# Ledger of designs, part 17: VH-VL binders against Probable carboxypeptidase X1 (CPXM1)

Target 1, 162 residues: Probable carboxypeptidase X1 (CPXM1), of Homo sapiens (Human) (q96sm3r113to274)
Amino acid sequence: TGCPPLGLESLRVSDSRLEASSSQSFGLGPHRGRLNIQSGLEDGDLYDGAWCAEEQDADPWFQVDAGHPTRFSGVITQGRNSVWRYDWVTSYKVQFSNDSRTWWGSRNHSSGMDAVFPANSDPETPVLNLLPEPQVARFIRLLPQTWLQGGAPCLRAEILAC
Below, E stands for the ipSAE of ESMFold2; O stands for the ipSAE of OpenDDE; V2 stands for 0.75 times the mean of E and O plus 0.25 times the DockQ between their complexes.

## First folded at step 14 (VH-VL; framework fv_enfortumab)

Design k4 (from g4 with heavy chain Y101F; at its last look DockQ between E and O 0.65; V2 from the best seeds 0.00; counts 0 for: pae E 9.9 > 2)
Fold by ESMFold2, look of step 14:
Structure k4 (fold): chain C 162 residues (1-162), chain A 119 residues (1-119), chain B 107 residues (1-107)
Amino acid sequence: as target 1 above (162 residues)
Amino acid sequence: EVQLVESGGGLVQPGGSLRLSCAASGFTFSRYNMNWVRQAPGKGLEWVSYISSSDYYIYYADSVKGRFTISRDNAKNSLSLQMNSLRDEDTAVYYCARWGFSDYRFDYWGQGTTVTVSS
Amino acid sequence: DIQMTQSPSSVSASVGDRVTITCRASQGIDSYLAWYQQKPGKAPKFLIYAASSLQSGVPSRFSGSGSGTDFTLTISSLQPEDFATYYCQQANDFPRTFGGGTKVEIK
């Protein structure tokens, strides 16, 4: 009943189509925010397994450019895959745009306020959230609202879209 | 030392079934995405199936969808491939392969187990 | 599906020769390309990831280059242990696909 994956996990969505408000390091950049991506364990592997915003980022967001008008229907998130440290987002909002400048939120249609989606409670278990109403747009943002106490907003994601 | 050991291959008639197993050791199996890759006699490599570390995400090559089922048991460090409705073109050496963390590659392979489908 | 085209399909070479193998993707794959070596009767062995990064323990005579659609594996001075079949593999999308292989054999 949903649209298929847009292609974050598969790499169909290239790194150049992923952007974020901030990153703790290049090895925790938006290109690492792909569902099921994993940290490096071997010599020469300096990349960890998530996007993580900077701790001081007051308004973190993770953005995907679908490249064309696309019907977004859902979001799947995971926490940070790491041998060093675990972090995860516990709730987020979703926004859409056609030009990456003007944004509108996914709304709880009964209240008219922005929907807040429950997210993760551990590093690996994926959590699916279907949007209350599918949205047609080119860009989608995930905006972490809460995350593991004492940690940072870190996530891996997949987007469901037609 | 990372080890992957496949078993369960053999001779089977078209339409038959086999279950392949892969025993993993020397690494934290539950943290790795795993794959099956096959090689027909005298031919190149063909990816068959993928299962994520938590087993929520599974993908198949089009040639095997609906006939093959990948699974894993993280408590037993084992990967499995149930192969049903086997065809002549499924004849191959089947490798268990670990998907590496850095930049998407198959970093460790088992020795392979041979499946022969012949009438 | 992303098609991977390797050339040549085989090459006969002597010890000390420079060998180059090319791999082309049917669409852009950034640098999501790996190279493998396979000797007869053995499983493939990983050599290069991210188009140009050598796996630990791989001799420095092996090098990789390329981005986008066109990629090259080079052996700068062929050694007796390098006679094998080499495969490229893209990781840009499912299904993961391999090139057809290049057999490097002794003259």
Scores: ipSAE 0.007, ipTM 0.605, lowest interface PAE 9.9, mean pLDDT 87
Fold by OpenDDE, look of step 14:
Structure k4 (fold): chain C 162 residues (1-162), chain A 119 residues (1-119), chain B 107 residues (1-107)
Amino acid sequence: as target 1 above (162 residues)
Amino acid sequence: EVQLVESGGGLVQPGGSLRLSCAASGFTFSRYNMNWVRQAPGKGLEWVSYISSSDYYIYYADSVKGRFTISRDNAKNSLSLQMNSLRDEDTAVYYCARWGFSDYRFDYWGQGTTVTVSS
Amino acid sequence: DIQMTQSPSSVSASVGDRVTITCRASQGIDSYLAWYQQKPGKAPKFLIYAASSLQSGVPSRFSGSGSGTDFTLTISSLQPEDFATYYCQQANDFPRTFGGGTKVEIK
């Protein structure tokens, strides 16, 4: 329901439009941060089942370039698809930009502070969060804040835009 | 070995209904997005419907929207396609096809089940 | 919707011939293109993805090239088992769409 997906799952958003602060491996790069993507059969497979930030990354982010000014309205997240490991983000922030240099956050109406969105509690159940206010921007970032204890900040996502 | 086995095809009159099933085995069905693809006699391939692993997203070809309903039962490793208000142009072999994200393709197909809509 | 135009619709060739099949997308689809082989009375079989020359279980005589809007499937030396219909398919958006197919026939 609501606004349609931007196209991470559908592949409308090409790999080149997905970026991240870091990646544990190529197979866990931003191009694998697509909703409902699945991993290969082997651990460390070239094709893994999420974007996962590096452990040393203190400020991990997953970025989607919409290619043009777009009204972002929501985010859907999943954890990592893997036969070997459980990893998922439990909360995240959202930022927007028009030039990938200057960023502003999605803020709570009441507090005016950056909104922290609850994310996943298992690897596969998609979790939808609507933005308090839709934002028009070219770029959107998901910034994992918390994740499964003992795990890594891994996610698959779809962005809603209309 | 990955296997997809379609069933439920048959002869129906226009306006009729039919329910196709696809039994999956040899892989973790719940991990994969599934599709129906059809092929009219002597014609090319036409994607019909998509359902994500968790049912969260479903897509239909415009030609079947409002008439066909895709569903899945992950506990039973089953994919279904409820076809209502069938038309002559729905006559085709219907394949269930698994979507593979390694190379973004339909990596496995069933043998197909034939649906014939005719008065 | 993304339209996939495949050419030729049919080609007559002999064993040993080089066969080239072209697929054109109505818009840029990056490299999200798959090729399938279908033999009469059989389900389609995934062949190769995009500009790939290496695919598990696929003979090396099959190769793909292209990006953006124009893609090519090449059979370097046609073998008897290669007589079939080939389809391209874009994976860039829904609806997923196929080319019209190319039937490779015996000359």
Scores: ipSAE 0.859, ipTM 0.931, lowest interface PAE 0.6, mean pLDDT 95
ESMFold2 (binder alone), look of step 14: mean pLDDT 90; pTM 0.910

Design k5 (from g4 with heavy chain S53N; at its last look DockQ between E and O 0.64; V2 from the best seeds 0.00; counts 0 for: pae E 11.7 > 2)
Fold by OpenDDE, look of step 14:
Structure k5 (fold): chain C 162 residues (1-162), chain A 119 residues (1-119), chain B 107 residues (1-107)
Amino acid sequence: as target 1 above (162 residues)
Amino acid sequence: EVQLVESGGGLVQPGGSLRLSCAASGFTFSRYNMNWVRQAPGKGLEWVSYISNSDYYIYYADSVKGRFTISRDNAKNSLSLQMNSLRDEDTAVYYCARWGYSDYRFDYWGQGTTVTVSS
Amino acid sequence: DIQMTQSPSSVSASVGDRVTITCRASQGIDSYLAWYQQKPGKAPKFLIYAASSLQSGVPSRFSGSGSGTDFTLTISSLQPEDFATYYCQQANDFPRTFGGGTKVEIK
């Protein structure tokens, strides 16, 4: 395929460039929403295995700051890496911004509506979604729409850009 | 106890091939990203290759790209490195190294297997 | 690629001495830096992460500091078992890269 990863897995994208609407704990903060990251051995470990939004968060989002205008082309998602719990996002939307204040969505060409991307069905299998149209922006958000029943909106991700 | 055991090293001529293996035990292998790191005689450490848990992402050092192939079998708790078109500069002890789940580090290493490329 | 420059390449010290090893990255790597210890004929052993997080079983005399481009490993009081070669390693990007190593030798 075409575009290389932005660097969530590689750690090229530093922790300070990752933000979220909420987090269940520090160990489940946005800095842990990196593709193929692993949890510790204990539940609630300082180093857990995904970003997880709080249950009361009505509009959860995971944000990546590319640091400069970047052409985003795709997203890869995983569920939560954990020996204790199963959590994964089953669908999400994508938004873009240049100033982190004004946002526009990735939309379907046919309907003009915000695209809803299918995500994961297990914790570890990476799922790639190409954007209907690549977007140039500095910021990209993943907005979980649905997730495992009885679970939490948790994900690990990589962003594709070229 | 976490254990990584490399094998497959040996003497090979330039242009030859060799397949290294790493047997993992004492942990859930499928949860961990794995790496090969090598060390030439009397020299420092050089990262060689990375493979993610599900074999989705693979990375190589430029020095081995196109010649080496990393792979894994999670069902057998094994990591492999197929080395083709070997060069003298590939002579080294090759370590299997686990990427740690806490801090971003190689938290466990095998004892290493020696690869000698010489005519 | 991120280059890691480690200094000194070697240091002679005595038991009880304070030993300081420096690692400099060619670009900012935040705190994504790990230190390893290697003894002759043995595999490297992880010591500490840059943010002074100690690995289980690592003596408290080992400490790490630094962020951005400059990092330091300190052995507060060198012990006989600490004579070894030490390496820094950046985890900020692929390829992962190591410093050239610092051999701590007995004076």
Scores: ipSAE 0.873, ipTM 0.934, lowest interface PAE 0.6, mean pLDDT 94
Fold by ESMFold2, look of step 14:
Structure k5 (fold): chain C 162 residues (1-162), chain A 119 residues (1-119), chain B 107 residues (1-107)
Amino acid sequence: as target 1 above (162 residues)
Amino acid sequence: EVQLVESGGGLVQPGGSLRLSCAASGFTFSRYNMNWVRQAPGKGLEWVSYISNSDYYIYYADSVKGRFTISRDNAKNSLSLQMNSLRDEDTAVYYCARWGYSDYRFDYWGQGTTVTVSS
Amino acid sequence: DIQMTQSPSSVSASVGDRVTITCRASQGIDSYLAWYQQKPGKAPKFLIYAASSLQSGVPSRFSGSGSGTDFTLTISSLQPEDFATYYCQQANDFPRTFGGGTKVEIK
């Protein structure tokens, strides 16, 4: 936790640098996947409280373009902020790229396989995961693997980077 | 209805201190990021300080760093600004302002409280 | 810090006139720009977010446009209640910064 936030929560990372595989609606788009962002009070608000992938998306991902080679060191996640619905990711993988075309994963050193990070178990409590090895890349993806049974892959995030 | 009510302004000597308070009602205060914004007489708006809904992030304008301290009490729906080492240039109307669900705007403002720094 | 340059500093206009106010950022802020109206002795009132989106209850004669560094607020047909000072504000980064204001006065 020696690197500071990249700036998803603080808006230093603009909406144009956030992309996703899919979104359930505009109000659940990648621009809403920012740590501590809060929803409006009406169901279907244009300002809903997380990024949520479409239910039928078989390979959901949330992507951040740092704009230049950046040393990524950690990820903080929350579930969906909503008074109407509870959703959260319970595990995810992390991938990196320099060109958004060729990707490599954060690795579990003991097995050599992609690391799977335990994520959230409620809507609001932030969960920090340090990467096993910091990675230098321009792009980082969070790839939900499991989420609340009967729900959807929803998250808010902050990235730790130097 | 969303209401923000500032208090604690007044006349103070240079080098003195004041504590401003903002009482919030009509919304779930603990879910919102809060700010102080000031306006010197006859001048434009200047952002002063920000505090996130959970106290996790706090930011200050360079002109007030080290002298002002923002805080909140979510149990009492209250935002505070402790102002120390006051200077003539701190003379202004001080507004508490709610940052909307999007961090892109100040959607609700209080009526302001006046701070005058003069001998 | 992102500097916001607002012009003109004042404009004299008559009811029914089209009024255009310009705001320029010292670096790109995408669409993270808001516009506020302030009448004397009152707190600012929020008008527009995301450069072009009108807050609920704001008359349709108000419109915003622009992205990147150059932004415009337009009042298509000025009404008596529109005489006020208008401010732009960027939300791309800290510190949050405002333009210097544009006072719209009766001609």
Scores: ipSAE 0.007, ipTM 0.523, lowest interface PAE 11.7, mean pLDDT 87
ESMFold2 (binder alone), look of step 14: mean pLDDT 90; pTM 0.916

## First folded at step 15 (VH-VL; framework fv_enfortumab)

Design m1 (from g4 with heavy chain D103R; at its last look DockQ between E and O 0.05; V2 from the best seeds 0.00; counts 0 for: pae E 5.9 > 2, placed apart)
Fold by OpenDDE, look of step 15:
Structure m1 (fold): chain C 162 residues (1-162), chain A 119 residues (1-119), chain B 107 residues (1-107)
Amino acid sequence: as target 1 above (162 residues)
Amino acid sequence: EVQLVESGGGLVQPGGSLRLSCAASGFTFSRYNMNWVRQAPGKGLEWVSYISSSDYYIYYADSVKGRFTISRDNAKNSLSLQMNSLRDEDTAVYYCARWGYSRYRFDYWGQGTTVTVSS
Amino acid sequence: DIQMTQSPSSVSASVGDRVTITCRASQGIDSYLAWYQQKPGKAPKFLIYAASSLQSGVPSRFSGSGSGTDFTLTISSLQPEDFATYYCQQANDFPRTFGGGTKVEIK
């Protein structure tokens, strides 16, 4: 892929650095939005296999705090890891911030508009999107725009930085 | 019941090669990240390699990087470790270990297979 | 790499004794720490995670505490089946790393 992962899968990025606009439950909170994370159903615990926003959330987002200025270059997404339910994001936008208050979007070079990234079409296949222009920021948000019909905006992710 | 069964261990000369296998059963293998962990005689545990469920990410310990190759066949519920350019310090019991994300740990281990590198 | 320093390397104890094992990480690892038990000739077995005293299938005499860099495994009252080697392991980054181990042996 060229650029190394920020550390969502590896757990280098701690749970406290992950936030979201909403969560369906604790077990579907932002701390579960890590690439290749698994549901805990086989173990009988409450942890599930993705971050899932509330269905009533009109503007869902998943946020990663890199802890320091970081050159973000790409995003990898998956759907929800679950044995009985299918949920995945089909498209999303990306925003950046240095203070978690003022945000700017990843823009398409041709149109100048906020880029809409295609995401997943199944629960498990990772989908890589490179940013049209790498951005230096501390915070990055994934903003689901569309998701599986009848489902919820659920994702697992990794952020690339180099 | 979750089972992991390693095989392929044996005696090999320095510079030689060996291929380890781990047969998984009792769980959906394709959903789990898998690892190799080794233990030299009378020593502690050393993580060797990691492979994600979809084979997207692979990691190696520096001690084996460039010499060992981890792979998986989800259709066959199999994990492998190709070991080339073996050294004396690679002598160990090699365990395949499943990574569980409910509590980030190696939740199941095989019985191990012994690799002995000696002249 | 994150180094895990485990102490003591060995401890002699009697049945009924309180045993404490310490694990220190070279950097903050939040609560991403697991403890394992290994008996001679057997594979390691997952014991407890981080600061926990409730784990399915694990006796209540086992408890974990700590966060950041310093962690502790406590056996409140050592039983005959508890004589084994114990390892801590950090799950905060790759490479995954283990402590050096603590052998709990009969006094």
Scores: ipSAE 0.672, ipTM 0.895, lowest interface PAE 0.9, mean pLDDT 94
Fold by ESMFold2, look of step 15:
Structure m1 (fold): chain C 162 residues (1-162), chain A 119 residues (1-119), chain B 107 residues (1-107)
Amino acid sequence: as target 1 above (162 residues)
Amino acid sequence: EVQLVESGGGLVQPGGSLRLSCAASGFTFSRYNMNWVRQAPGKGLEWVSYISSSDYYIYYADSVKGRFTISRDNAKNSLSLQMNSLRDEDTAVYYCARWGYSRYRFDYWGQGTTVTVSS
Amino acid sequence: DIQMTQSPSSVSASVGDRVTITCRASQGIDSYLAWYQQKPGKAPKFLIYAASSLQSGVPSRFSGSGSGTDFTLTISSLQPEDFATYYCQQANDFPRTFGGGTKVEIK
């Protein structure tokens, strides 16, 4: 059954363990990709409410370094929290690594193909996806596959792990 | 106080080269995506070039592609535009502009530097 | 690229007049539109974001409206400092593109 949160929301996972392929700005960097994070309200605020990849990033990914071998069991995602613009990922794949160089995917048991997880359809409603099979690894990546038309890949996340 | 100060404009012959600079202060330059936007005399605004905070994502308007090179030096808080093979239509005031992703607009502009391309 | 068509290209008006400027996008941009004011010899000044939200310090006589493809900037009662050129700019897609401008001048 379910593992507890790794600690993106609670800040137990430090900002230095979060990395991404790209970010639209510092205020939309990977350190903002934490479940339930809220955007700032003031003009010029550098603390927006999600991680968002660059609009032209051909291979977007959001990465968490657990710091040691960890049993990953699930992912919770939200869209972007913002009063200015809404964006969300609608599907993603998940990859794992022990060295951040060699990656393997979460697989669909029946097809042997990479699993594609349905994600969000609005900015705030959390969506849980349990992995078909828990994986032991140090690193986990979320790889957006589709997102809101006309928008950008944006998400907030929590990782379930023991 | 956010400040952007352009320099390096001047008079140049067609086919010549010019390098524009923009000195940034009052914000963490390395965290912001930067742009050049130009305005020909009596005309509207035209986006010219974009460089991401990481230097990895660089884009140009079709009208300048292959002739202009945008760059940045995050250690010196400086944005640059190398302009080669200049043409009459490149005559404009060139603005250094910061893109604000929180509200998706150009939130701070320099006062501009004038480039005149004529024989 | 998203083309932004702005009209009229100029308008002559008197202090106290109501002025309306329109901007049309070549495809839907939701509400991701900004308005700028530019006075001669000066850099543009940001006025409105998200089609209708006024930047801090902008007088309430300025208002914006619209979504999708059709947008409007309105000055309800012109003041002497409002004579300038106004630009719309779409913020939906890269590259960011501007309308051609509307010069508001003294009648």
Scores: ipSAE 0.053, ipTM 0.631, lowest interface PAE 5.9, mean pLDDT 88
ESMFold2 (binder alone), look of step 15: mean pLDDT 90; pTM 0.909

Design m2 (from g4 with heavy chain D103L; at its last look DockQ between E and O 0.73; V2 from the best seeds 0.00; counts 0 for: pae E 5.7 > 2, grease 18.903 > 18.9)
Fold by OpenDDE, look of step 15:
Order: sequence, then structure tokens, then C-alpha cells
Structure m2 (fold): chain C 162 residues (1-162), chain A 119 residues (1-119), chain B 107 residues (1-107)
Amino acid sequence: as target 1 above (162 residues)
Amino acid sequence: EVQLVESGGGLVQPGGSLRLSCAASGFTFSRYNMNWVRQAPGKGLEWVSYISSSDYYIYYADSVKGRFTISRDNAKNSLSLQMNSLRDEDTAVYYCARWGYSLYRFDYWGQGTTVTVSS
Amino acid sequence: DIQMTQSPSSVSASVGDRVTITCRASQGIDSYLAWYQQKPGKAPKFLIYAASSLQSGVPSRFSGSGSGTDFTLTISSLQPEDFATYYCQQANDFPRTFGGGTKVEIK
């Protein structure tokens, strides 16, 4: 239903196209911010089950390079997949760019202000948000605004484009 | 120990139906994306279908799209493949295969179950 | 769809020989490439990932190289237990696709 995924879960979007403002560790880097990705506990402890920004990161963001102008229409988010701790983003903003330098936000039609999207309330349930208006851009950023109290800004995501 | 055990294979006529099952044990089944991969006699491997851990995304090979349905029951640690409108070219050993995320590969396979479509 | 072209389809070799198998993707797949070993009557077994040489449970004589579109599996010194069919598989997109396989048989 809806627009097809850009390919974070499928790996169509390669690791090199994923960036972030910060990461708690390599195993929690942007390359692990893929929808339905799992921690590596049963296969080893090198990789974890989300992208997680550093706690001291005042303006965390997760970035996807679509590689070419793409009509972004929605975002799906999950929390961190982990067997021993819980982390998830509870709200986020979305920004777009064509050059990774100049950014504009997804805005509400009613207020004209940057839209704040509700995210997750548990680690595993995917939450879909459609953009108020689809945007054509090459780059898209998710900017966590709030997250689980006592936790870290961690997420897994998929981007919808059509 | 990770185990995947397929069942449900057999002989069926063209146009018939068959339901395959895969029983998983030795790991948290609900945390893994699962797949079916088949191999025709004397031929190579062909990916058939994928289902994510949360059952959010499902993918099929074009050769089976519209005829096969993949599903899972995480409470029972079970993966299924409903095969309808079977064709001769569907004859194969069918493997259930777990997708691992430490490295992006099918890290565990069942022993396979044989499906033979013949008139 | 991403097509995986594997070569050769078969190779006759002796114990101790160096064996090289090539896999070419129809488009760039970064390093999302896995190799499998299959023996007659058995399920495939994951062998090695992309350009790796050290993996748990895999003999050091097995090594992988390559990125983008061209990948290589190398067996530096073939052992009796290595006679099998080998497959490459891309993990870059759906549908997941395999190479046609390479049968390594006794000369």
C-alpha cells in the first residue's frame, strides 16, 4: 500500500549513501538505520540494531542520499532492535536538499511551520508518516526531536518515494 | 543450535496447490527476515520469496508472483509458502533460508523439501 | 533485476590447485555479495562475504575479493573436501539473485 520503499531495508540504498551527524559506535552507525534490521547478538556483537546518535549531539540527524532527484512521499520509523535496552525516537522533523548544503523542511499546510512527526512508542512497531506534501530532492534527513526518556535517539527507517 | 526444517513437499499435478512449512528453532525467529529459495533438479539456486521479521514487507520473484504466498507465524516459529497454480517449472527442492544481518547473506538453510509438479 | 554472471560454469582441478571463480553483476552492487558452497544432496552453506578472507569456520584457503560489479572467489590450495558447486549471490536489491554456479570437480 502506498508508495514503494526507497530501499533501506532491501539494501538498494548502499551504506555509502547513509550518513549521520554522529554515532555512538560503528555498530550503531547510519548503515544500521535500516528498517527491520536486527542486532547482531546472535551472529556476533559487531553490529547493533539501529542508528544511534551520541547523547551529546545537540542536533542529531540521519541522512539518506537518493542519488538523484527523488519524489519523497513518506517515512517509516522503528526504534532500536536490542535484547537488553530500549531506545527510540518519539518525534522527528524532515528536511530536504539537492546539494546537501541548503536544506528546507517539511512544513505543515496549516501553520507553515516545520512539521513535527510522531514516531515510535515501542522498539519494533513500524510507524508510517506521510509527508504533508511530497518533495522532490536528492537528500532527505530525519532529525530526531524527542526520544525515550533516559534513552538515546535511535531509529531504523525506510523512505517512501513515488 | 539453529535449525530450519522444511516439510510439505510432494507430488502434485499442474494447476494443483501445495503448502510448504518451515519449522525454526535455536534462535529468536521473530527477529529474522526469512526466505524461500528453490533449486530445480540439476540447476542453480533461485530466490523465491522474502518476508520481513515484522511481516511488513514481502517480496516475490516474478516467476511466482500472484501464485505463491509467503507467511509467517512468529508465535509458532513457523514459515509457510502457499503454492497455487503450480507449473512444471516449479519442480524443485525448496529451502527455507534465514537472512543474517551481521553480513548480508543467507546464513542458515534447511535441508529442503522436494516439490514435483508432473501430470 | 540484477543479473549475476558466474564463470566458469565448471572447472576440473586437482588437490593443491589454485581455483578462481568469477562473478559479475549487471550493475554495481557495492560489496553486497555472498558466496555459498553446495555439495551434492545437501543444502547450500554460506562460505564467505564479499572481499573477506577471515571468517569463523572458513578455512583460510578461501578468500574473496572485488567490489562494484566484479567479484572473485579464490581457493588457494584445493582440498578434497572442496569439490562442490559454488554460487555467488547479490544482496543489493530484490529480487535476490544468484550466479549460475561453478562446479569444481576432480580432474
Scores: ipSAE 0.818, ipTM 0.922, lowest interface PAE 0.6, mean pLDDT 95
Fold by ESMFold2, look of step 15:
Structure m2 (fold): chain C 162 residues (1-162), chain A 119 residues (1-119), chain B 107 residues (1-107)
Amino acid sequence: as target 1 above (162 residues)
Amino acid sequence: EVQLVESGGGLVQPGGSLRLSCAASGFTFSRYNMNWVRQAPGKGLEWVSYISSSDYYIYYADSVKGRFTISRDNAKNSLSLQMNSLRDEDTAVYYCARWGYSLYRFDYWGQGTTVTVSS
Amino acid sequence: DIQMTQSPSSVSASVGDRVTITCRASQGIDSYLAWYQQKPGKAPKFLIYAASSLQSGVPSRFSGSGSGTDFTLTISSLQPEDFATYYCQQANDFPRTFGGGTKVEIK
């Protein structure tokens, strides 16, 4: 029933296919937005365990280029893996594109509005959201809508796709 | 300093069971993905199993799937491998290994514990 | 599964020799490859990550190269402490897989 992981956790999706609207630092860039990635502090680097948008980013997004038309079926998110901070996205929307210019949203058919997916409430527990309708596209964006009060939109993700 | 110490190895008959343990210290165990890697006598390294830091994601090598169960207790800083239906090809040194996700490698290994399966 | 083919299986060399070990992946793994050194009776120790980056404290005589499917570990001037078995390991997908190993021995 479900499609397998696209490969954010595994590295099958390379860093060059990940993009974001902004990042607080290189160590919190889109290449860190991979499910189960860990803070690098004890590994001898200073990278932390999430993508985090800048606080002043009014329209944050995290984007994955699947490289070809792909049937997206779901999203798994985690909060930030960090010794320093608690940060996590609590809700997000999902958008798709074939050219990274024109985007359409995952829709909630009962309301006719873009679907809003409940996300995380702690740093580590993964939350799965199946899309209401699988979408065929090349690009997928996660668009944080709400996040931990006083923090920033931070997430790690995996995409389910065929 | 990171330290991983395996225990629970021994001599077992085919079809028998063993439970391996790995005691972790010197790092925040609950934040790290953990693995078992084995090495048969005179042979190379073979990845056996993986468990994520939250233990929601677990993977096994095909050769052990359905017979081995990885688990962790983050409160006790311990990793375990329950091995059932043991076969002679399971004879190996079993290593507890930490996955360094930022640099994509097994960065710390225990000294290993030996499992011998013989008739 | 991504299969890693490592060659040679062994090499006899003298102190000061240049030693080259190769590793081939059955499919593209970008630069997601690590190299490990293992001495008899000891656990492996990682040397190189991301195909070519040396871990802190690894002597500069070690170098790695390659991307895609073909990778090389080179020891530019072999030292007595370098006699060991070396393994490559792909980090591109589950299961994580290793090459068969290369034993570097004294001639």
Scores: ipSAE 0.176, ipTM 0.710, lowest interface PAE 5.7, mean pLDDT 89
ESMFold2 (binder alone), look of step 15: mean pLDDT 89; pTM 0.901

